# Designs tried in a protein design chat: VHH binders against Type II restriction enzyme MwoI (mwoIR). Part 34

Target 1, 363 residues: Type II restriction enzyme MwoI (mwoIR), of Methanothermobacter wolfeii (Methanobacterium wolfei) (o59646)
Amino acid sequence: MKNPKFTENQKEIEKEEFEFLQKLNFIIKESLELFNTNLKNSMKFINYITLPIIMASIESKSFNPFSEIIEKHIAFILNSKMNSLGYKFLPLGYSSDLTYENDNSIIHIDIKTANLENPSDFKDTVPLGINQSSYPGVLDCKIRGKNIKADCKKIKVYPNIPTTYNNKLTITNALLFIYPDYKEIIDEIREDYIAIRELISINLKDILTPIEGSLEEFLNYKPSNEKKRLEPILDNIVRGYFIHDKLRHEFSENVEKDLEEFEKKIIGIAKKLKEREIKPVAILSISIPNGELAPHYDDEIVSGKSWGSSFRYHYKKSGNSVFKGLDNKASRAVFLHINKEYLPVLKKYFDPITVYELTEKRL
Below, E stands for the ipSAE of ESMFold2; O stands for the ipSAE of OpenDDE; V2 stands for 0.75 times the mean of E and O plus 0.25 times the DockQ between their complexes.

## First folded at step 17 (VHH; framework vhh_7mjh_2)

Design y01 (from x03 with G102D Q108K; at its last look DockQ between E and O 0.57; V2 from the best seeds 0.42)
Fold by ESMFold2, look of step 20:
Structure y01 (fold): chain B 363 residues (1-363), chain A 120 residues (1-120)
Amino acid sequence: as target 1 above (363 residues)
Amino acid sequence: EVQLVESGGGLVQPGGSLRLSCAASGFTFSSYYMHWVRQAPGKGLEWIGRIDTSGYTSYAPSLKSLVTISRDNSKNTLYLQMNSLRAEDTATYYCVRRSEPDEWTYFKHWGQGTTVTVSS
């Protein structure tokens, strides 16, 4: 393979991608104060969602309790601002929730959150789903650690998103929000939550009486959904007791005291979550190459971990993540926000750090 | 047949220590989480703690500074070490297993219990 030249059409595609990136960066940068205000206002109500956050955290290894809140606020901002740029919201089935169109293009924006303690989710790379790219990913048909391979030159990982819709150019972008890990706060109460579920479980006979069959048979029933009935029953009792003040006084005095102590811990966790800095460590804006730009980004857009079902865009593999066909050397990956407290940590993962202003600057 | 047999109960002075044992048979002990539960006279059942297949423990919050659960898979034996015992620790102590290796199933298998009395 040679380094083929960019065609005029490919240069025009990159020009359009760069121009949209500039519009998106301006909208988000202009709106950071509003985003922060809206986020703080949501945190006034953290007390009401703290137990649901704790319960959801039981299953999640990379839990970010604020990711849904962040996505909703960013979606609101984009939906409010994109119309002023001539874009209309365009929900498509099986597409990004943030899909827009104007006369010339169809825009897909994906909001991603990443844990600062897991750099494989953000360092020089961004994971992409099948509906988040139009660029076919290069397929690595070797099995790691084995002498087994196939010639896969004729096959790639093919996305759901076409390079154009009718005659409208597909533009795909990611907004990546990097957060510190909140695991330590949630971990303070996870063992207490497990203990409360066990305490309720051992005392279920006080509030659940079998009519036909045994309690064992009822609680151990497992439909094809991979959960025994016991689990949803415990979750329901926890919600009933702590959120709705139901089932109070149905347990013995010593059990009730333990439940009340857990309630106090929930309140303490809510306070810690409210006081913790909930702003992102950094916000990264990424322009994902359109598939018509093949083969220029073949080294950067490759199969993800779920071989054949996802991608990774290694936006720094070939240097500084530039629009390769444009003379201006503009970055496809640009920081919109950096929390200065975390700059030393960020410099461990990124060199250089390109920051959006009137002109990009090297830190 | 699953059997759980507790031992080591008895009379202990306040501030003292005691180690309870649970001999397990009739199942693959190393494949199951094991639990300790107690019941004081006239009170509801109190979950003390559990130990998973890798030795990781979880305890009732009020007891975690006072107890340690351990297991010896080569001897099919579960242990409960109790320290700084108080009168309110007087109870019958049970070794308990769920019906299946799945963490959240019915508490089917109980030992006969061993009684601990904390009194001067």
Scores: ipSAE 0.527, ipTM 0.877, lowest interface PAE 1.9, mean pLDDT 84
Fold by OpenDDE, look of step 17:
Structure y01 (fold): chain B 363 residues (1-363), chain A 120 residues (1-120)
Amino acid sequence: as target 1 above (363 residues)
Amino acid sequence: EVQLVESGGGLVQPGGSLRLSCAASGFTFSSYYMHWVRQAPGKGLEWIGRIDTSGYTSYAPSLKSLVTISRDNSKNTLYLQMNSLRAEDTATYYCVRRSEPDEWTYFKHWGQGTTVTVSS
């Protein structure tokens, strides 16, 4: 429970936070159409980016092209709008995705993207790094239900950013874009892609002979910290073949047919992705409390997955404060967009849901 | 020394079936992905499929309905079941292993091959 008694200073801080939240919410809400249009523009090229998406899906990298596209579009829009409102873009090095300055405040906006089917990214919490918020998180001494320490509430993770920059208040906001899962679509073609790599792999010596005379030695060479070269090379050849129409090799008829069919399948997958309309199913705007509001939110802001380097703002469900202000009235978390088709799923993670309109509504 | 010895090849009529075997020795067979590859006369190498250490298989799309790869780790043996054989399936069939247990290492180890001829 939030401590019922807060200082006048804390009230003023919160007032500024909520004023900005309202401003930001309005900006984003007003820009949704533009965002969608811009996103659609990117999707016009889905045929060209599908193979990279497939390729990325098997990589150990957490790279998600759709996430990146969303982030870039919203960043662009925000920069434009914030500038128009007199905010100056102010990168501060190890800071949030977007940082702005006005006469009275320094604003950190962190853009988060999450797959609907990956609840770890957003379930009950908004993860923040030490470079994103001025509020110290309480270390969680529980691992999988086990208490490591008896008195963990006294231990805090302190962020890199102060509660104030000189006389300017630090304001932190998170924008969470939840996009639909497309895993099943990619799963349809992933195995084929693996097969394609194998098809190419078996002919790699012939393919690369004009380029490299000692292929075996080349491929077996392992620099101390590097992955084996074969997979990246195969991916390169795939890109050359399918994207650039280069590095063609005389394959057997069956192999050639397989390659052609795979190409067709890529197109099919692209179509499916397009039809899926990979766009955010929800946009959540969250005002993260300034550190000066401690300890009122200590129960809601705890250490994240990485002790000492991150924390999470917890979304408490029914019976508890749900991202509420100090007075437990206004919501610090507001949905700016919801695809109603996904509302039941969202309700699993967020309950209640406060939606931004002319007036906030609880769903 | 790693050894792969294919067997089971021969003459078969169109529409027939054939099961090839590959006897593996000189390494921990169960720890490696195993592959079947073929080469038709005057043609390039064609990857047929693989089986991983868990028994999951991957096939060339054009051959997926025609072939089944299996393994018996207790016998250190790889199998290739081929059905509905066609003239175009005439080739030398090779059992192949990558250099390391890890996926996407170089194909280093090859059997001598077994020849399959599909003819009426």
Scores: ipSAE 0.685, ipTM 0.902, lowest interface PAE 0.7, mean pLDDT 86
ESMFold2, look of step 17: ipSAE 0.488; ipTM 0.868
ESMFold2 (binder alone), look of step 17: mean pLDDT 83; pTM 0.836
ESMFold2, look of step 19: ipSAE 0.513; ipTM 0.877
ESMFold2 (binder alone), look of step 19: mean pLDDT 83; pTM 0.836
OpenDDE, look of step 19: ipSAE 0.570; ipTM 0.849
ESMFold2 (binder alone), look of step 20: mean pLDDT 84; pTM 0.845
OpenDDE, look of step 20: ipSAE 0.200; ipTM 0.636

Design y02 (from x03 with F107W; at its last look DockQ between E and O 0.53; V2 from the best seeds 0.00; counts 0 for: pae E 3.7 > 2, framework grips)
Fold by ESMFold2, look of step 17:
Structure y02 (fold): chain B 363 residues (1-363), chain A 120 residues (1-120)
Amino acid sequence: as target 1 above (363 residues)
Amino acid sequence: EVQLVESGGGLVQPGGSLRLSCAASGFTFSSYYMHWVRQAPGKGLEWIGRIDTSGYTSYAPSLKSLVTISRDNSKNTLYLQMNSLRAEDTATYYCVRRSEPGEWTYWQHWGQGTTVTVSS
């Protein structure tokens, strides 16, 4: 309906975004073997990291136990390669953790890990926090499943990242790693973990003696904006017992037996994680439109699941989401890697699939 | 005043079955997760399982095939069905709730317990 033309400034912005996307694609594609090597090095230590991974995955409901490891290795690669291309690492507070600077631009790169069985996190879309875009998101001011709505046409979701930093153009990208679902492995240990926390909690009187007030008052104390004290205490005792060999023999013999059975379960999970090699289903690079390109991407950048605190870029909503102001109509979302075993499943979620390829040149 | 009263304990043969009940009063029973806990003489407390407000259950893995927790909110009653009983199941069984509605608050209210003895 409304069809404003791109200004010359907007076209220049898209040219800069496209040129950076090409640099990013080259860096990541050329570095895939280094990424695999770095990842294998982390897996040498799986026996030591399995319990922390289980605890974090269950608490956060994460179904990719390796997401943080993946993000750290990619960040290392990017920091090294970006510096060699004249970009300086520039950590900012309420911005993307991977921020870089050169003479003309400030670069924000977010690494996203998505579970193949949760398509809302990757299917034609990428979730964005307010620190991960400069483009104001269009608000959807209705409540899902209810007949309650407001007219929010005058406001948007406003991100923390500006469209420019003192004449330097803001460029934002996401690297989206899609992994198979590890839910069955995490769910295998979930009930055991719950049971162990309950076992410890019911026996806390064996190791905690109140001095003033009751044990109940102490453990149920809730600092402002935090969980009740019982929860972090249980997590601390789990770490102390299983990682640091502390508190051994402080519980009754039958309780100790049950804790030792859980320890065996942790070892079994570590073996299953080690035997299941980490292989991404797909790796995508996504150029997120700069906010100065409004309103041209309003249909694609919309309020997310956390109203006012997040939004999504629907990079495939209008077909093949492209640099709309450029004549070549290059794709803003490009596959850098596809695991051929999963290609049939990927075709279920993506149509078409645009793939970046390195090309050798004979000189 | 919160009250939890267990009943149904007694002498049972190995391999037998037993159903324990817990009568609750003095609070909104349907709003609380309810738990079963047991203690064999001279041993530490053992968590058996819980049932949430919607009837979803979680169990200690070693007992999952042997026990079933259910609730009847209209009668304010919690149940523990135990099957294939073994000598090691000899214990005092307690009905327990937490201090507040919800999960991960500390235990406050315990019944007096009902004793199950598994013996030839």
Scores: ipSAE 0.360, ipTM 0.812, lowest interface PAE 3.7, mean pLDDT 83
Fold by OpenDDE, look of step 17:
Structure y02 (fold): chain B 363 residues (1-363), chain A 120 residues (1-120)
Amino acid sequence: as target 1 above (363 residues)
Amino acid sequence: EVQLVESGGGLVQPGGSLRLSCAASGFTFSSYYMHWVRQAPGKGLEWIGRIDTSGYTSYAPSLKSLVTISRDNSKNTLYLQMNSLRAEDTATYYCVRRSEPGEWTYWQHWGQGTTVTVSS
């Protein structure tokens, strides 16, 4: 429960937060068409980026190029709009994705992307890094549903960001872009790609012989810091073949046939991706409370999965707006865009959903 | 010492089927990915497919519909089922293991191979 009594200063802080939230919401909402257009422009090149997507999908570190594309486009739009409104871009090192300065505030905007089928990023909680907010989160002393310590609520995770920079108020906002899953599409071809690597690998010596004179030494060398170098080599050859017009090697007839089949499959996958129209199914704008508003939001903002490195705000299902202001009137979490087709799914994770409606007011 | 011994090769008519076996010894068979490769006379090596430690398989695209790889860990045996054999499938077939599971290794451990001849 939010502490019932808050100071006038806290009210003023929140007022500024909500004013910016409204401004940001308007900017994003107004820019949705542009965003979609720009995203479509990127997707015109889906045929060229499909293979890299496939390749990235099998890497140890999860990489989502669509997420990256989304992030870059929205960052571009925000930079442009924020600048036009007199905000100065102010990178502060290990900080939010975007940081801006005006006369009265330093604004941190974190851009987050989440896969609809990966609810860990947005279900019930949304994670923020210690570099993204000034609010100290409460340590959650729960492991796998078990409480480790009874009094963990008294322990705070303090972020890197102060509540104020000199006389300027820290304002933190998060933009969450929930995008549709494309895993099943990639799953259709991932095994084929693995096969292609194997096909190449069995003939690697022959392939590399014209390229590397000390091939035996190269292949036998085990650098201490590199656990896996075969896959990158194979990926390199694949890129040479598919992206760079077979500059690497002429393969045997049988292998060539396999490669051709794979190429056709890549094209098919590209088409499927295109048809799915990979775009956000929802955009959620979140105003994160300034640390000066602690402990009023201690029930809603807790430590992340990694103690001391992150915090999470909770979006609890309560039948009413769950992440509200101090007076419980306005929501700090507002949907700027929702694909209605996905509304039932979204409601599993967000309930209720507060939607921003564009007003006739222009900035 | 790692040993791989292929068997089951022979003469088969076009359209026929053949099941090859590979007996493994000298290592924990169940812990390794196993591969089938073949070499036709006068041609280079061709990867056929693999089976991982969980039993998942991957095949060369052109052979996917024609071959099935399986393993019996209790017998330390790898299998290659081939159907609808063609003349072009004439080759020496090898069972191959890489040096370490999940690690970067070159093709290190080979059997002696078993020869399959598809002829009318």
Scores: ipSAE 0.558, ipTM 0.845, lowest interface PAE 0.8, mean pLDDT 85
ESMFold2 (binder alone), look of step 17: mean pLDDT 81; pTM 0.817

Design y03 (from x03 with W104Y Y106W; at its last look DockQ between E and O 0.72; V2 from the best seeds 0.00; counts 0 for: pae E 4.8 > 2, framework grips)
Fold by OpenDDE, look of step 17:
Structure y03 (fold): chain B 363 residues (1-363), chain A 120 residues (1-120)
Amino acid sequence: as target 1 above (363 residues)
Amino acid sequence: EVQLVESGGGLVQPGGSLRLSCAASGFTFSSYYMHWVRQAPGKGLEWIGRIDTSGYTSYAPSLKSLVTISRDNSKNTLYLQMNSLRAEDTATYYCVRRSEPGEYTWFQHWGQGTTVTVSS
C-alpha cells in the first residue's frame, strides 16, 4: 500500500522530535567527558566489586553491574542537564526511565544498555517496552516459520502512553549504551567460584555452629516461594569471608590454600576488568516516532509477540537507513560516541552509521 | 534406602595411583550430582570434587590436577582416580549425594568411606 501522504501536523510533530533529538544529542555529547570521568571513578573500586560481579554472573538474574553503573551515571547527568535547561522531572509511574515536562511537551527518555556480544539487544531493534513509546507497534504474526493469517499486519499493539498529554506532545527517545563483553573474563573464574562454594558447603555445619543442631532441617526447609536456602547461605558466607573478613573458619590447610588462591584470582580478574576499560563502545541516540505518525512507520516498526505486559519494537532496514524520518533523509538514530576499534563490528548491525557532530553553537 | 558403598582404598606408596569406586543403590543414580569428600585424621572435611548428570566435573583447585571423577550410570558407580599420591592424601574418602537432584541442597547421603593410606 502506498504510504499515505504526510499531513502538515505529522511534519510538525516530526520537526519537534528532531529538534529535541538535536538538543538531547548535544547534551549527551557535551557530557561525555564528565560521564567518562564518573565512570572511571566507579572503576577505581573494581577490586571491591569484582566478587559481587562474579557472584551475580552465576545467578540466573539479568543483573549486570556494569550496565547498572552506566545507567546510573547517565541518569544523574541527564537529570542535572535537563533541569538546567528548564525541564521538570515528571515521573508518571509506569513510564520511561526518565520523564520530563516543558511548556509544550512530555519527554520520555529510556536508557538502554547492551552487551556488544548480545546483538539481539540492539540489532535492528529498539528494545522499548509498552510503557516507553506512544507509537503502536504492528504485531509480527510470524511464529518460528509459521505465518498466521495475512491480515495480521493490521493488528497493532498499543502502548500505555498517549500521543499527547493534554496539549503537550509526547516525545520519546532511547539512549543505547553498548558496552564491551567481559564474559570471557568472568568465565575464567566462574568455575573456581563454584568450587569455592562447594568447599564451603561441605563444612557448613562447622561454620554455622550456632544452629548446628538444626542446621540440616534448616537447610532442607523449602519455603513455598523461595529458592533453596543453601545457595544464598553460601553466598553470604563467601561475602563474609572475602569482603568482610568475617566468618573466618579454621579450614583444612588445603581448603585454606584454595580460598587464598581464589582471593588472588579475584584480584587478577579485577585487574583484567580494569584493563578492559569497561566503558561504552558506542552510544546511540534514537528518536522514536510519535504515534501520530502512524502508519508511516508501520512497515518498519514491528512489535514483539507479547500482547500483554511488554513489547519490543523491531525496526527493519529501509534502504540504506537504519531508522529515517518521514522524508527518508534525516536519521532518527544517531551515534554520539563510537570507539573506532569496534566500528567494524558495529557496522554489522548498523549500516550506515550516522554520527553526531558538535556544532559551534552551544545551547 | 539410599546406599553408597565406597571401595578401592588401601595402602599405596608415594607417587602411586589409586582408583576408588562408589556403588550406588536405592535411587536413580543418573539423576544426581555425585561428590567425593575426604577427611584426614584429625582434620576437617575436604571437598574433592563433583560430577553432574551430564558428566561435567568440578574439582577443588588444589586437587584438580591430581584427581579425576567419572561415573558409569549403567553400573550406578562413581569413580575417583587419584594420581601422584602424597602422604597428605591419606584420608578416608567418602562418596556423597545431596538430598535432592541438582545443586545446592544439603549433603544428605554418605557412604561409610574407604581409607587411603599413602606411606613409604
Scores: ipSAE 0.690, ipTM 0.901, lowest interface PAE 0.7, mean pLDDT 86
Fold by ESMFold2, look of step 17:
Structure y03 (fold): chain B 363 residues (1-363), chain A 120 residues (1-120)
Amino acid sequence: as target 1 above (363 residues)
Amino acid sequence: EVQLVESGGGLVQPGGSLRLSCAASGFTFSSYYMHWVRQAPGKGLEWIGRIDTSGYTSYAPSLKSLVTISRDNSKNTLYLQMNSLRAEDTATYYCVRRSEPGEYTWFQHWGQGTTVTVSS
């Protein structure tokens, strides 16, 4: 049959998934004020973290300077509150993934952030790693940006997470935090940071003294791996100079003038970041279907941008995001928080918007 | 063999302008980031700026309003336009290339330099 009906076991799985979603939504909704207070406390230290944020933005290509801070505060709240729901912390891996258990289930919670100006990261879809769902994805064998494809129908994207752990049901949720774009603020200083790396690189001979061999041979050395670069050394010197007050006066006075000007710009960026609201635009809570629910969600869980290294859950594809095996019409994706200043922008991407209150409703 | 030859230096009055050129040969010019560096007498090396393969430029913070770097890949030539020159801009100006294409390898290839003297 092309559209098989849910088995009784599959209906029971969806009941468990829905009940956990309600518990999770309650915790997060009731913790929003504590979350905001904790964020404000972190902002007291913005002057100390602005340079590390700038350096990370070049390496990670991220434009949200606060994403990691926000994710850590949410993780802290969850780790502190899940015990009241009868779950205990149970880390099962090498990552900082949030994993919990009770007598009947193993819970995986994935915290995601997305930039409001990049809707492919949040509009009707959420990206998943292979460690974040038990549902096998459809493998899409195409070369991005080219009209080249292969038929991969015999192969699926196989996740690492089983449908059960020792008879405990696997339940996977995503919490998606949508944030404003910080691109203009971060772009203001990226070119200056590039310039500072260049200034340091031309003057490396003033800092490096050979112990054995010639300095020129060392600096011209190309290791067998052509990917080795001077960037780690340059970044280390940046940290030494600006964070630890080391290496002062190791450069000529004209170079030190440029370094001092950069320090002023770091301070200016810190002021601009502090003046912005760091509260999320919206918080979206998503129940990701368990793999035992196959094939009912096959059209909604497909390969991501890579050939089997990740996949996406399209929670609004071909209709509403609902628990298909339950009669209650409950949504698998609900908003826990909306910053009302951004509601008009959000309605460009979502209509209707299902909001968690006492019960699900549409705006 | 990589060769970089600067030209256009000389004596100029304060407030004046100069355009320096760097003729490149012995490598695929369009594949490399190109840099300008200067050294005033008795002072350390000062990085002026760079231009990447797509034409994007980055400059030392103190020089952003005073200089413009451009390239002509059809002529294998790098340019430095300097405006509002001051006595402190007196230096030898070098055209410089890194050892590899891209960023943050060693500055291996230098021109002989062209001397700019800003004096009344």
Scores: ipSAE 0.244, ipTM 0.741, lowest interface PAE 4.8, mean pLDDT 81
ESMFold2 (binder alone), look of step 17: mean pLDDT 83; pTM 0.839

